# VH-VL binders against p57417: the designs that were tried, part 7

Target 1, 135 residues: p57417
Amino acid sequence: MNNLIDTIKKIENILYSLERILKQECHNLLKSKTSNEEILELIKRKKILFKKLIILSQDRLCLEKEYNIFPPYESNNKLNNYWKKIINTCLILRKLNLKNKIIMNKKFYLNQRFLELSSSYKKSVTYNLDGNLEI
Key: E = the ipSAE of ESMFold2; O = the ipSAE of OpenDDE; V2 = 0.75 times the mean of E and O plus 0.25 times the DockQ between their complexes.

## First folded at step 1 (VH-VL)

Design u3 (framework fv_utomilumab)
Fold by ESMFold2-Fast, scan of step 1:
Structure u3 (fold): chain C 135 residues (1-135), chain A 121 residues (1-121), chain B 108 residues (1-108)
Amino acid sequence: as target 1 above (135 residues)
Amino acid sequence: EVQLVQSGAEVKKPGESLRISCKGSGYSFTSYWISWVRQMPGKGLEWMGKIDPSDSYTNYSPSFQGQVTISADKSISTAYLQWSSLKASDTAMYYCARGYDILTGDYFDYWGQGTLVTVSS
Amino acid sequence: SYELTQPPSVSVSPGQTASITCSGDNIGDQYAHWYQQKPGQSPVLVIYQDSKRPSGIPERFSGSNSGNTATLTISGTQAMDEADYYCQAWDSSTDYVVFGGGTKLTVL
C-alpha cells in the first residue's frame, strides 16, 4: 500500500512542477524581452516531466491491480485526498495550458496531452507508456 | 565524426524473430533521440517510432504499435528494432536516424546506412 | 489522422526554379523539414525548421511554410539535384513524426 501512496505523491509533485513551469511560461510570453532560449528550456522541462508522468501512471495502474483499489480510492481516505488534489491540479494545468497555447499560437506535445489528463478509460489519469490513451 | 552504423542485411522466413541494430558514435548518445524509419521497395519513408536512450522512453506510430519493439542499450550506444514474428509485408529498408528538437519536433541530421530486411518463404 | 501530401513528380529544365509543395492542415503551425534521397542512398537533410540550411547545403535551396502549404524551392536547378524529396512535420498532439509521400524531381 505504501508503494501506491508513494507513487501518488510522486505524481502530485510532478504535476506541481508542471504548474510552476506553465506559470513561468505564461509570464515569459508576456515579457517584451523573453529569449528563445528561455522558452525552449521550459518546453524541454515540460516534456521531461510528462515522460516521467507516463511512467508513474503505469506504475500506479500496476499497484492498483495488486492492491485491488482504484481511483477515486473511496475506501482509503488518505489516497482519496491525494487524488482530489491531483484532479484539481490537472484542472489548473488544463486552464494554464489553454491560455499559453492561445498566447503562443503554437502546438506542443505536452499542451495537447494536458487536455487529456483528467480523461481515461477507467475515469483516472491514465496513459500508455507510449503516451496514448485508450478509447 | 558523428556516425550511425547499422547491422547488415537480413534474409528471413515468415514467423521468424529478428533484431537489428543502430550504433551511434562521435557524439553523446543519450543527448539525442533515435527514430526508426521504414521504406518499402519503391515506396516512401514511414516513421515507425523513436526512443530516448537516456531513459528508454519510446513513442510509436499507431501503425507500428504492437508490431515492433524499439529499445536501446546506452552502455554500448546502440538502439534496436525487433520483431517477434516476421511477415512478408515487413520486407523493406530500415533506417535509424538521430533527432533532436523539443520545440520543433524531431528533424534528422544524421542517418544510418540502412538495413535491408527480406522476408520470403 | 494527420497527412502530408506532395505531388508525385516535378520536372524542370536545368537552370530553372523547381518548387515542391507539401500540403497539410495547418502545417504552418508546425515546422517543416525536407530530405533529399538519391537511388541507393540514405536521405540527406536539406532544409530544417521551415527555412534553415544545414552546413554544406547550397544556397540555391530554400524553404517556406505558411497556412496549409510548406514549399521547398530550388533555384538554378542542376542535374545533381535530381532525386526524391520528402517533407516532414511533427504532430505536437501525438509527438510523432509524419512524412509526405515524396516527390521525384526530374531535371531534363
Scores: ipSAE 0.005, ipTM 0.512, lowest interface PAE 14.0, mean pLDDT 80

Design u4 (framework fv_utomilumab)
Fold by ESMFold2-Fast, scan of step 1:
Structure u4 (fold): chain C 135 residues (1-135), chain A 119 residues (1-119), chain B 108 residues (1-108)
Amino acid sequence: as target 1 above (135 residues)
Amino acid sequence: EVQLVQSGAEVKKPGESLRISCKGSGYSFTSYWISWVRQMPGKGLEWMGKIDPSDSYTNYSPSFQGQVTISADKSISTAYLQWSSLKASDTAMYYCARQEWELDYFDYWGQGTLVTVSS
Amino acid sequence: SYELTQPPSVSVSPGQTASITCSGDNIGDQYAHWYQQKPGQSPVLVIYQDSKRPSGIPERFSGSNSGNTATLTISGTQAMDEADYYCQAWDSSTDYVVFGGGTKLTVL
């Protein structure tokens, strides 16, 4: 059980790291002199953190099967509380990601880069040459 | 301030068991992962595997899966590398290294433990 | 399996620029880290996250990472820089850490 709790805490921590990065990205986008290099570095950092989230999510799924306990973990108050924080952070990340994407599309024409990122709060997406989501 | 201190050199015979250690100090032991890296005489660095001391999650290189066991005791800030039965081909320098888990770089390294396996 | 390829050796005269490459499929999409190892010593992190220097590493060390190649650059190379250099990346498909084969830098 402690293994699952520790995995959930790691997921929470990486989501907080993503929130910080998305806020940094927003601040950079609000500057009159914005570096494309700075924006690309933040995108790369986000991509790597999403890869870490995928690994942690797989670990969570394995531990859930082992302990026969599943989200929202209603039978365990401690896990349920962590899960509520995770869901709330995912909602914040969704809003920040969309906001930053809109600013980037209008100012830099970099929409394709932003859309390539997978997300822990939705399925991975693929886009065709015109930027449309593949069904 | 941050240090990784490894156990001393070992001279063993084939078939013997061995456990070597890596003690962290000057930082939160559970906030970083520990990797073990092998370097055979005159050769390059080979990643063996890693452990997260907070939950004992381990991941091994395919070359070392089933050959060694990595463990940690967070109460004494110590990670371990263990062999149940040593081979002559295990003769090498073994390093532990502190791994930043989000970006996977090694910022601090132990001094190394030389393991010699011969008859 | 994911492999990082380095030249086995690079030679440079004192004061000149040394360039050590690390080739891997789409390595520019991941972070490259670099380690220096002198004879009889443990490796030392000299560049992390493609281009960042740890505290205490001289400014003459720099890095870049784009496409299929990461590069460690040492400007104004000194005799004390003579060492083996290793690149390192993370393979996201396997969660394995991968080292390059190492490059021996000779300053003559």
Scores: ipSAE 0.088, ipTM 0.691, lowest interface PAE 5.5, mean pLDDT 85

Design u5 (framework fv_utomilumab)
Fold by ESMFold2-Fast, scan of step 1:
Structure u5 (fold): chain C 135 residues (1-135), chain A 122 residues (1-122), chain B 108 residues (1-108)
Amino acid sequence: as target 1 above (135 residues)
Amino acid sequence: EVQLVQSGAEVKKPGESLRISCKGSGYSFTSYWISWVRQMPGKGLEWMGKIDPSDSYTNYSPSFQGQVTISADKSISTAYLQWSSLKASDTAMYYCARLGDYEYYYYGMDVWGQGTLVTVSS
Amino acid sequence: SYELTQPPSVSVSPGQTASITCSGDNIGDQYAHWYQQKPGQSPVLVIYQDSKRPSGIPERFSGSNSGNTATLTISGTQAMDEADYYCQAWDSSTDYVVFGGGTKLTVL
């Protein structure tokens, strides 16, 4: 059982780390001038944490089967409390991710308009040979 | 030129093992995910799973978890889809596709292989 | 178990505007991408990140994504646009990629 509790705590900690990164991402997106390197570093960190989260979730599923106990873990008050925290944090992360997407899309639209007005921008936004989005 | 080239068509019997391949060229293979997509005859596209060739991290659709194995060999820019024991219900066209991992740039599949037709019958 | 729902078919006359919807709970929270598939061919990306066109895709293709519905719009539809169209989203909570069921566009 301790293995399952440990896994659940690790999941909770990763979700808190993701919350901090998404909040930092929001802060960087709201700055008038943001470093591309800074944004890419946050994306890399999110990718690593998502991979860890999925591995731990797979471990959780295996342990649930082994101990014959499943979310919301009603038979174990400690696990039930951790699970409620996890669900609440996931809802917060969803809201933060949506907020950051909206801010990024708005900034991109304004930048495109500015380029059209100042440089007679003609290029369409495409995937290039390196697979990168060109603006 | 950015390309994904898949292995040729396969005709197999139920219970046989199979591995098909998807070779990338013209780009940094470890910079993109590779997704596998199934299309049964006359049906739609089904995402099976993906792999990051840089660390061999995989993520599978729940419908395909335990049914197939996705792997990659970054030294030869090749991803693989493998069955330990084929079933007639595995008869389908299998596509590999390149998936971007930059959330603010793209998460679409911009380059697709030509497909590998797998026919499983007795 | 995130699911994207598309109408199975849409019919338009040449020159009319075709609208293909992709419904999913809070799909506007995710990026929607659209693929065109003609018989015997691999899918082709026609719209990425909700509304952007890859190089070589005609300006008559456009997209939107908000709330529970993403939409692919083809203005001045041509016979060459007849194909199956699929929407696709990435679910950040599961790291799954999900396709819609596909829509057959008929131009007659």
Scores: ipSAE 0.006, ipTM 0.558, lowest interface PAE 11.1, mean pLDDT 81

Design u6 (framework fv_utomilumab)
Fold by ESMFold2-Fast, scan of step 1:
Structure u6 (fold): chain C 135 residues (1-135), chain A 120 residues (1-120), chain B 108 residues (1-108)
Amino acid sequence: as target 1 above (135 residues)
Amino acid sequence: EVQLVQSGAEVKKPGESLRISCKGSGYSFTSYWISWVRQMPGKGLEWMGKIDPSDSYTNYSPSFQGQVTISADKSISTAYLQWSSLKASDTAMYYCARHYGDYEGWFDPWGQGTLVTVSS
Amino acid sequence: SYELTQPPSVSVSPGQTASITCSGDNIGDQYAHWYQQKPGQSPVLVIYQDSKRPSGIPERFSGSNSGNTATLTISGTQAMDEADYYCQAWDSSTDYVVFGGGTKLTVL
């Protein structure tokens, strides 16, 4: 169980890092002076975090099967609370990504990462293409 | 090879409807935006709007909002530009172009252009 | 509305350096891209992201973008470079694409 909790916490931390990068990206798009090197470094960092998120999400799915517990983890208050925070953070990231996408011309991975995080393996929790959380 | 092939020249009368096409090949069509650009005879380039073929999301220049419709059929890798009622002022060369790259699209390749002539 | 201003024409002798400017409010905070158009032909990308050349574009083409002015530079200009040149930028606040009015380069 501790392994699942640790994996969930790592997912939360990556989502927090993505939020900071998306806010920095938005700020740079509106900034009066922005370097191409800075923009490219943010893209590179986003890609690295997305790859880590995929790996952790796969690990989460394996641990869920092993412990026979699934999102929203209603039988475990601690996991349930972390999961609610994750879903809420995903909504925030989706909103930030949509704003940046409108500004920047729609070539990044975050929308597909939100869809993957909100996997159909879970009971009735999913994202549609508009960024709405479906229950 | 990555290319965009446009439909042939059109000669129309005011009030007629028209749809011209832009077919992509040699790349993942749904991975890139397609823009439409107008060039009136002897004039410069004017951006009309763009479409994301993966979800048909469109963004139009204010000058062209409500004047034309941009659409795409991803099953045949084709984007469209359509008028419900042509005017003589629509006489121009129309180009489609792919947004190549990330962060602020530049256009590569361009289609060969479709000449539209509207006269009575 | 955001506008890009180019000189309508530039003339150079063969072998001289041509300089074509594209002026826009804080254009240096945006990427500038440049297209060459010869009579009866589609535009061709010659510079993207301020200073990068696509494969197949001669090294005599270069670009810069700083402050309020982006510049396309053609060193050792040849007769074959005679064309219309357009700058393009993207307005990040509106997600609109903007073209300059174009510059006719004459090589005599």
Scores: ipSAE 0.000, ipTM 0.510, lowest interface PAE 15.1, mean pLDDT 80

Design u7 (framework fv_utomilumab)
Fold by ESMFold2-Fast, scan of step 1:
Structure u7 (fold): chain C 135 residues (1-135), chain A 123 residues (1-123), chain B 108 residues (1-108)
Amino acid sequence: as target 1 above (135 residues)
Amino acid sequence: EVQLVQSGAEVKKPGESLRISCKGSGYSFTSYWISWVRQMPGKGLEWMGIIYPGDSDTNYSPSFQGQVTISADKSISTAYLQWSSLKASDTAMYYCARDYYGSGSYEDAFDIWGQGTLVTVSS
Amino acid sequence: SYELTQPPSVSVSPGQTASITCSGDNIGDQYAHWYQQKPGQSPVLVIYQDSKRPSGIPERFSGSNSGNTATLTISGTQAMDEADYYCQAWDSSTDYVVFGGGTKLTVL
């Protein structure tokens, strides 16, 4: 049982770390001019934590089968309380991640439209050898 | 380049209010957490609390909850630690410290520390 | 409350290996970090995330963390390593940072 408790604690650690990163990501995305380097570093850290979370979640599932105890762990008050905290945190993270994804997609779309408008402007303004605007 | 610069030493009387500061420079201030750490004369390090300057989200050690207020002004890249009413037992060195970016977790070590602000409270 | 226990002092001769322990319930499930503090100076991060060294920290500093004990190891200890050392962990269940009581390393 200690193995399961230890795994749950590690999952909780990862979720707190993810919350911090998602908050940082949100603030960087809301800047008037975003640093691509800073955003990419946060995305890299987020991917590392998600990979760790997947592995720990798989370990949790194996231990649950071994000990014949399953979420929400109603038969064990300590595990049940940890699980409630985990679920609540996951819901917060899901909401925050979705918010950041929407902001990111809108920023990407705006940048693409801006580049398109810039390209159109350059192509639409032409001059002949005499320095006059062509039709 | 990356640094935290704290306000100067303070000498106060019991019952007085005080606010000390920690100014970040050389990095994106709103992208990192800032912690406050107390060290009483000749004693060890005690974590007081932490703030995320981007949204002023705070978390306090139980020992310091209600005794101090941590805040930040992101427009000037400065975090604050404040007392409404000082006690002689508040005499200590106070450090601010930044979370270590790039360590893979925001639960990580403090990589940059301020020089400390000595607060002396006596009659 | 979660507490980290360190020996108050450790003594070694120059060139010997110093070992400083940090004991806490299931500390191996948390990241352990280590700080060096010399008199009148701010703490300096010497090991982060159990075993990683910041840029500029000599390779003689190493760390480990498993079960209930995290350990800071200084191989070939030099006089300049004489300082107070603090361990730190984050209690994820309460979201509080905890420091150990500190260890005075003496090199004689």
Scores: ipSAE 0.006, ipTM 0.521, lowest interface PAE 14.1, mean pLDDT 80

Design u8 (framework fv_utomilumab)
Fold by ESMFold2-Fast, scan of step 1:
Structure u8 (fold): chain C 135 residues (1-135), chain A 121 residues (1-121), chain B 108 residues (1-108)
Amino acid sequence: as target 1 above (135 residues)
Amino acid sequence: EVQLVQSGAEVKKPGESLRISCKGSGYSFTSYWISWVRQMPGKGLEWMGIIYPGDSDTNYSPSFQGQVTISADKSISTAYLQWSSLKASDTAMYYCARLEYSSGWYDFDYWGQGTLVTVSS
Amino acid sequence: SYELTQPPSVSVSPGQTASITCSGDNIGDQYAHWYQQKPGQSPVLVIYQDSKRPSGIPERFSGSNSGNTATLTISGTQAMDEADYYCQAWDSSTDYVVFGGGTKLTVL
C-alpha cells in the first residue's frame, strides 16, 4: 500500500507545481511588458508536468486494481485525506487555467494561431483535471 | 544489459565548438529521458538539462539555458551535448544519465562513464 | 533558490554505522535519491524513492525521508564504502533536478 500512497503524494506534488506555474503565468500576462520567450517557457514547463501527471495517473489506476481500493478511498483514512487534497487542488487549477486563458486571449498581440494553440493546450489540462486521473 | 556509452575525452581551446555524445543500448531509447550533469574539478554534481528522445522535448537548468544545446538522434539511440563557443570555465567531467519516462521521480538509474572536457589556452 | 544541504564530511570506524543527512524544506513530501561516487568513477544509484535499493546494492544501505531531512544509513561500514555521497530531489517549484553538495565518507 505504500506504493499507492507514494504515487498519490507524487500526483499531489505535480499539481502544486502546476499551481505555481499557472500563478506565475497569470502575473506575466498582467505585466505591461511581457516577452514571447517568458510565455513559451511556462507553456513548456506545463507540458512536462502534464505528461508526468498522465503517467502517474495510469500508475495510480494499476495500483488501485492491485490493492482493490478506489477513490475516494473511504476505507483508508490517510489515502482519503490525500484524495480530498488532490480534488481541491484540481478545482483551483481549473479556475486558474480558465482565468489565464481569458487574459491571454484578450491581451496578446501575437499571431492568433499562437493564442489558439496556447488556449487549446490549457483546455486539455483543464479537462484532464476536471475529475478524472486517467487518459 | 542497459548501458550508456559516452564519447572520449576532449582537449579544446577557448572559442572552439564541441559536441559530445551518449549512446544508449539494451533498452527502448525513446521510452526514457536523458539528462546531462556537469562536475567541475573537485566540485559536486550540477544538473544541466534533460531531453525526451521520442520527440526531442527539452528542459534546461537556468544556469545552462543558452550556454549549451541538448539534442538526440533516436535512429542511432544517441543524445548530444553541444557548445558553440567553449570557455575555460567549461572544463569539467560531463555525465549522461537515464531517467524513466513513466517515473516522474527524477531518479537516475544508469550513468555513462563520463566525458572529460579540458578547455585551456 | 531551493537547496539541499549535506555535511561536507563524515568519518566512521570500520563496522560502525554511518549516517549522512540531506536537509531541504519539506523534502519528506518529495522523493529523495542517493548516489555513491568513488574517485575517477561515475555516480552509482544506491537508494531511490527514499528507501528502495537497486539490485546489487548491499543490504547495509538504507534510507529514510521525513519532514525536512532525508538520511542515508550505512550499517557495518566497510573500507570499500569510502566515497562521496550525493542526495538528489526534484524541486517542485521550478521542475528542476537538485543535487546536494555531497558528503565525503571516510572509514578510518
Scores: ipSAE 0.000, ipTM 0.512, lowest interface PAE 16.2, mean pLDDT 81

Design u9 (framework fv_utomilumab)
Fold by ESMFold2-Fast, scan of step 1:
Structure u9 (fold): chain C 135 residues (1-135), chain A 119 residues (1-119), chain B 108 residues (1-108)
Amino acid sequence: as target 1 above (135 residues)
Amino acid sequence: EVQLVQSGAEVKKPGESLRISCKGSGYSFTSYWISWVRQMPGKGLEWMGIIYPGDSDTNYSPSFQGQVTISADKSISTAYLQWSSLKASDTAMYYCARGIDYDEYFDYWGQGTLVTVSS
Amino acid sequence: SYELTQPPSVSVSPGQTASITCSGDNIGDQYAHWYQQKPGQSPVLVIYQDSKRPSGIPERFSGSNSGNTATLTISGTQAMDEADYYCQAWDSSTDYVVFGGGTKLTVL
């Protein structure tokens, strides 16, 4: 079960890293002058984190099937507590992403990709909460 | 049991201010979004806007931006929809609904508040 | 701005299959959700995330979403299914919730 706990912790850490990136993006957008290089660097960093999140999410699903346990992991207090933190962080990230999108007054590929990835991630959580383990 | 309970029907005159409410119970109020939806008599559903009660962040439909104010008081698990100056065209049923955030489907709805504006 | 189009009305005989469509550009790239509203009542979620049923919704309700069209299907339609049906999608590019215009289902 340690493998699943470790994977969940890694997911939580990636989400915290995304939160830091989104806050940096907001800070840069609020500057009266910002460089394209700074914006591009944040886009690249978000892309890397999204790829890692996809891989970890796939690993989570495989381990859930292997151990026959699924979100919100009510039978395991540690996993349940981590999952609640993950859900709360996802809500914060979506909110931050929307604020940054509005400030930018611009559509961009990675923001749309992030929302799609976040939506897919939360969709799997919602299905599991309803007792449906398949995506 | 999750419930959204809305304030009672209102009869107002054009130019008057109004605030209606939506009280959540049976869940963590600050963990879910609350949307407001208008339904004019004999018409369909129109999304007005949404609030995250945890920090009162709001997003509005372009057609309602500047026409209404959405707010929340997390200490009493209540969201609000407010008009500074009502128009006859504001006559409608107003629903609050709980949103799940990223894909924003509404799993629970209030019973609705009928607002009638006439002179 | 993103718009969802539904037929204003659909009529079926009891026991037959009703099909209600919701058309929007690339709606299949987004989740579609469906609500039932009976006269004098609040909307009730009947399908979420394209094809999933909430607890308490009969198995005769199903959904699909592909390309430019999402579809709500009601098999073995009963008189109690007579209602207005609304589709909903979230436009990820604008981050606005959008409802279809609604479809009045009549069971004759």
Scores: ipSAE 0.007, ipTM 0.517, lowest interface PAE 13.7, mean pLDDT 81

## First folded at step 2 (VH-VL; framework fv_regdanvimab)

Design r11a (at its last look DockQ between E and O 0.02; V2 from the best seeds 0.00; counts 0 for: pae E 16.8 > 2, placed apart)
Fold by OpenDDE, look of step 2:
Structure r11a (fold): chain C 135 residues (1-135), chain A 122 residues (1-122), chain B 110 residues (1-110)
Amino acid sequence: as target 1 above (135 residues)
Amino acid sequence: QITLKESGPTLVKPTQTLTLTCSFSGFSLSTYGVGVGWIRQPPGKALEWLALIYWDDDEYHTTSLKTRLTISKDTSKNQVVLTMTNMDPVDTATYYCAHSPYDSEGYYFDYWGQGTTVTVSS
Amino acid sequence: ELVLTQPPSVSAAPGQKVTISCSGSSSNIGNNYVSWYQQLPGTAPKLLIYDNNKRPSGIPDRFSGSKSGTSATLGITGLQTGDEADYYCGTWDSSLSAGVFGGGTELTVL
């Protein structure tokens, strides 16, 4: 059971970090001049966190089966409390992520898929709110 | 160029604690997404995953040795330390530290140290 | 206990193709990316394949990886004497919350 608790705590921490990244992404996207480098870095960080989240989520699911305990963890107060936070954070993240995607698409005439980490992309290019190349 | 090097005692007595240090260059554990892991290999046997630590201090241990293993990092020194308590002759192995990259979909080790051989004997 | 199962040994003549299997479960290979490592005698392991089928720089295209279901396969074409080594599959196991390796396969070039 301790393993599950630890996993849930790790998930919570990752989600919190992800929230920070998404907020920062939004802030950068709303600037009059947006740096591709900054956005790409944020996307990079976001992807890393999602990767960790996927791993931890899989761990959680396996442990749940092993211990025969499932969300919302009614039989464990500690887990239940963490889960409530997780759910709340997830709701926020979904909204933030959607917002950022919309802004990204409008601003750059690009979707998030296009702004993937690639050495081939010019990272020093900046765009204005109209999506026009400035530098 | 990424390089890792394991250091520590090569001979440990049973029940003693092993402390190994991984010194690395070419990367930083302050880099988002980076991890460093430890793997051991008994003579003539398979690789055994031991532990992993990430840039954010998130750490994982093999279940079988979880109570005996501690992994920590000193980012300023570019070092990761593995501690293993209550050593037994069965723990005799070559111990490797390895770099886990951030720019990947999966989990793997792309750069390895040369390994340090630890013998547990009375 | 080995979480990933590999054949203990495989052999082939130079120029031939060999495959090394890695069998796991849903909690490891089934849900996670697989990597492969080559270990030459007396040396540290070297990454051969990551993310199921990607090759690091410097790894020739003779080496390939694939994954299907809960199994992964390493393919080596145009076998060379220098390929004689131990090969290990690796991945993350979600049930263990840990990395795991296969038992290793000794490749002998006849």
Scores: ipSAE 0.025, ipTM 0.655, lowest interface PAE 5.6, mean pLDDT 87
Fold by ESMFold2, look of step 2:
Structure r11a (fold): chain C 135 residues (1-135), chain A 122 residues (1-122), chain B 110 residues (1-110)
Amino acid sequence: as target 1 above (135 residues)
Amino acid sequence: QITLKESGPTLVKPTQTLTLTCSFSGFSLSTYGVGVGWIRQPPGKALEWLALIYWDDDEYHTTSLKTRLTISKDTSKNQVVLTMTNMDPVDTATYYCAHSPYDSEGYYFDYWGQGTTVTVSS
Amino acid sequence: ELVLTQPPSVSAAPGQKVTISCSGSSSNIGNNYVSWYQQLPGTAPKLLIYDNNKRPSGIPDRFSGSKSGTSATLGITGLQTGDEADYYCGTWDSSLSAGVFGGGTELTVL
């Protein structure tokens, strides 16, 4: 059972690191002097942490099957308490990620309006929910 | 039993492109979470991390050499290839490839090749 | 300007203990796990410590690792002549999106 508890603790640590990165992303998106390279680098850092989180989540699922215990881990107070912290952090991350996507979409929307005003030919560029360019 | 071996030219001229091949056995790059990296060490100097490619094709390169480095894999041949353009005498080093295992916690290299020494000289 | 800073050299007599420090930042040691490598003269590096403080199979418990804040430490007790080598710390750096190594520490057993 210590393997599962350790895996849950690592998941929590990754989520805290993601929270810091998303807050830094928000700060940089609101600054007028932030370069696109700085934002892109934060996105790369986020991807690395998500990759680690996916691996940890797969480990968790395997250990859950092995020990026949599943979230919210009601039969184990220690795991249950860690799981509650993980859920709260996930809710915070969801809100931060949505805020950052809204800011990114607003930046790209304004750029699209400039392109439309600068051209006699109306051409639009579409961005997906993650802020990626679609053509 | 995991083994890796570097191969390629030992002498290149300035401005040429270096191509190094890492041939490995005892693991596959189709295995979840596994990666292969490249590290170099100039004579008498410290290790320098260069590049890494993962089982899912994610790639990473040291920032200072990003425009000069290409890393690719051939999973069916158990090979990873490093290409470095515009070689300069300062790139003279021993080049290692190394295995990065799946680990739910950290990132590290547990098995290394013997290294191949590349000299850049006119 | 190395990202991870190690002392260039350390020395001690056989049987003694040494520690080797590795200083970094929040983007590397602070938020990522540390590994340590031994490089004997004329050979490739060998993994000694992974995930801050774990030993791979075959590494004696004379070798230990720890991490505090943005700094990591390799400990070697019961020094032997065969421990003479260069020692490197390594980790991921999230701001660089790359792995990094320290500058290395030359251990001399007198």
Scores: ipSAE 0.000, ipTM 0.536, lowest interface PAE 16.8, mean pLDDT 83
ESMFold2 (binder alone), look of step 2: mean pLDDT 94; pTM 0.959

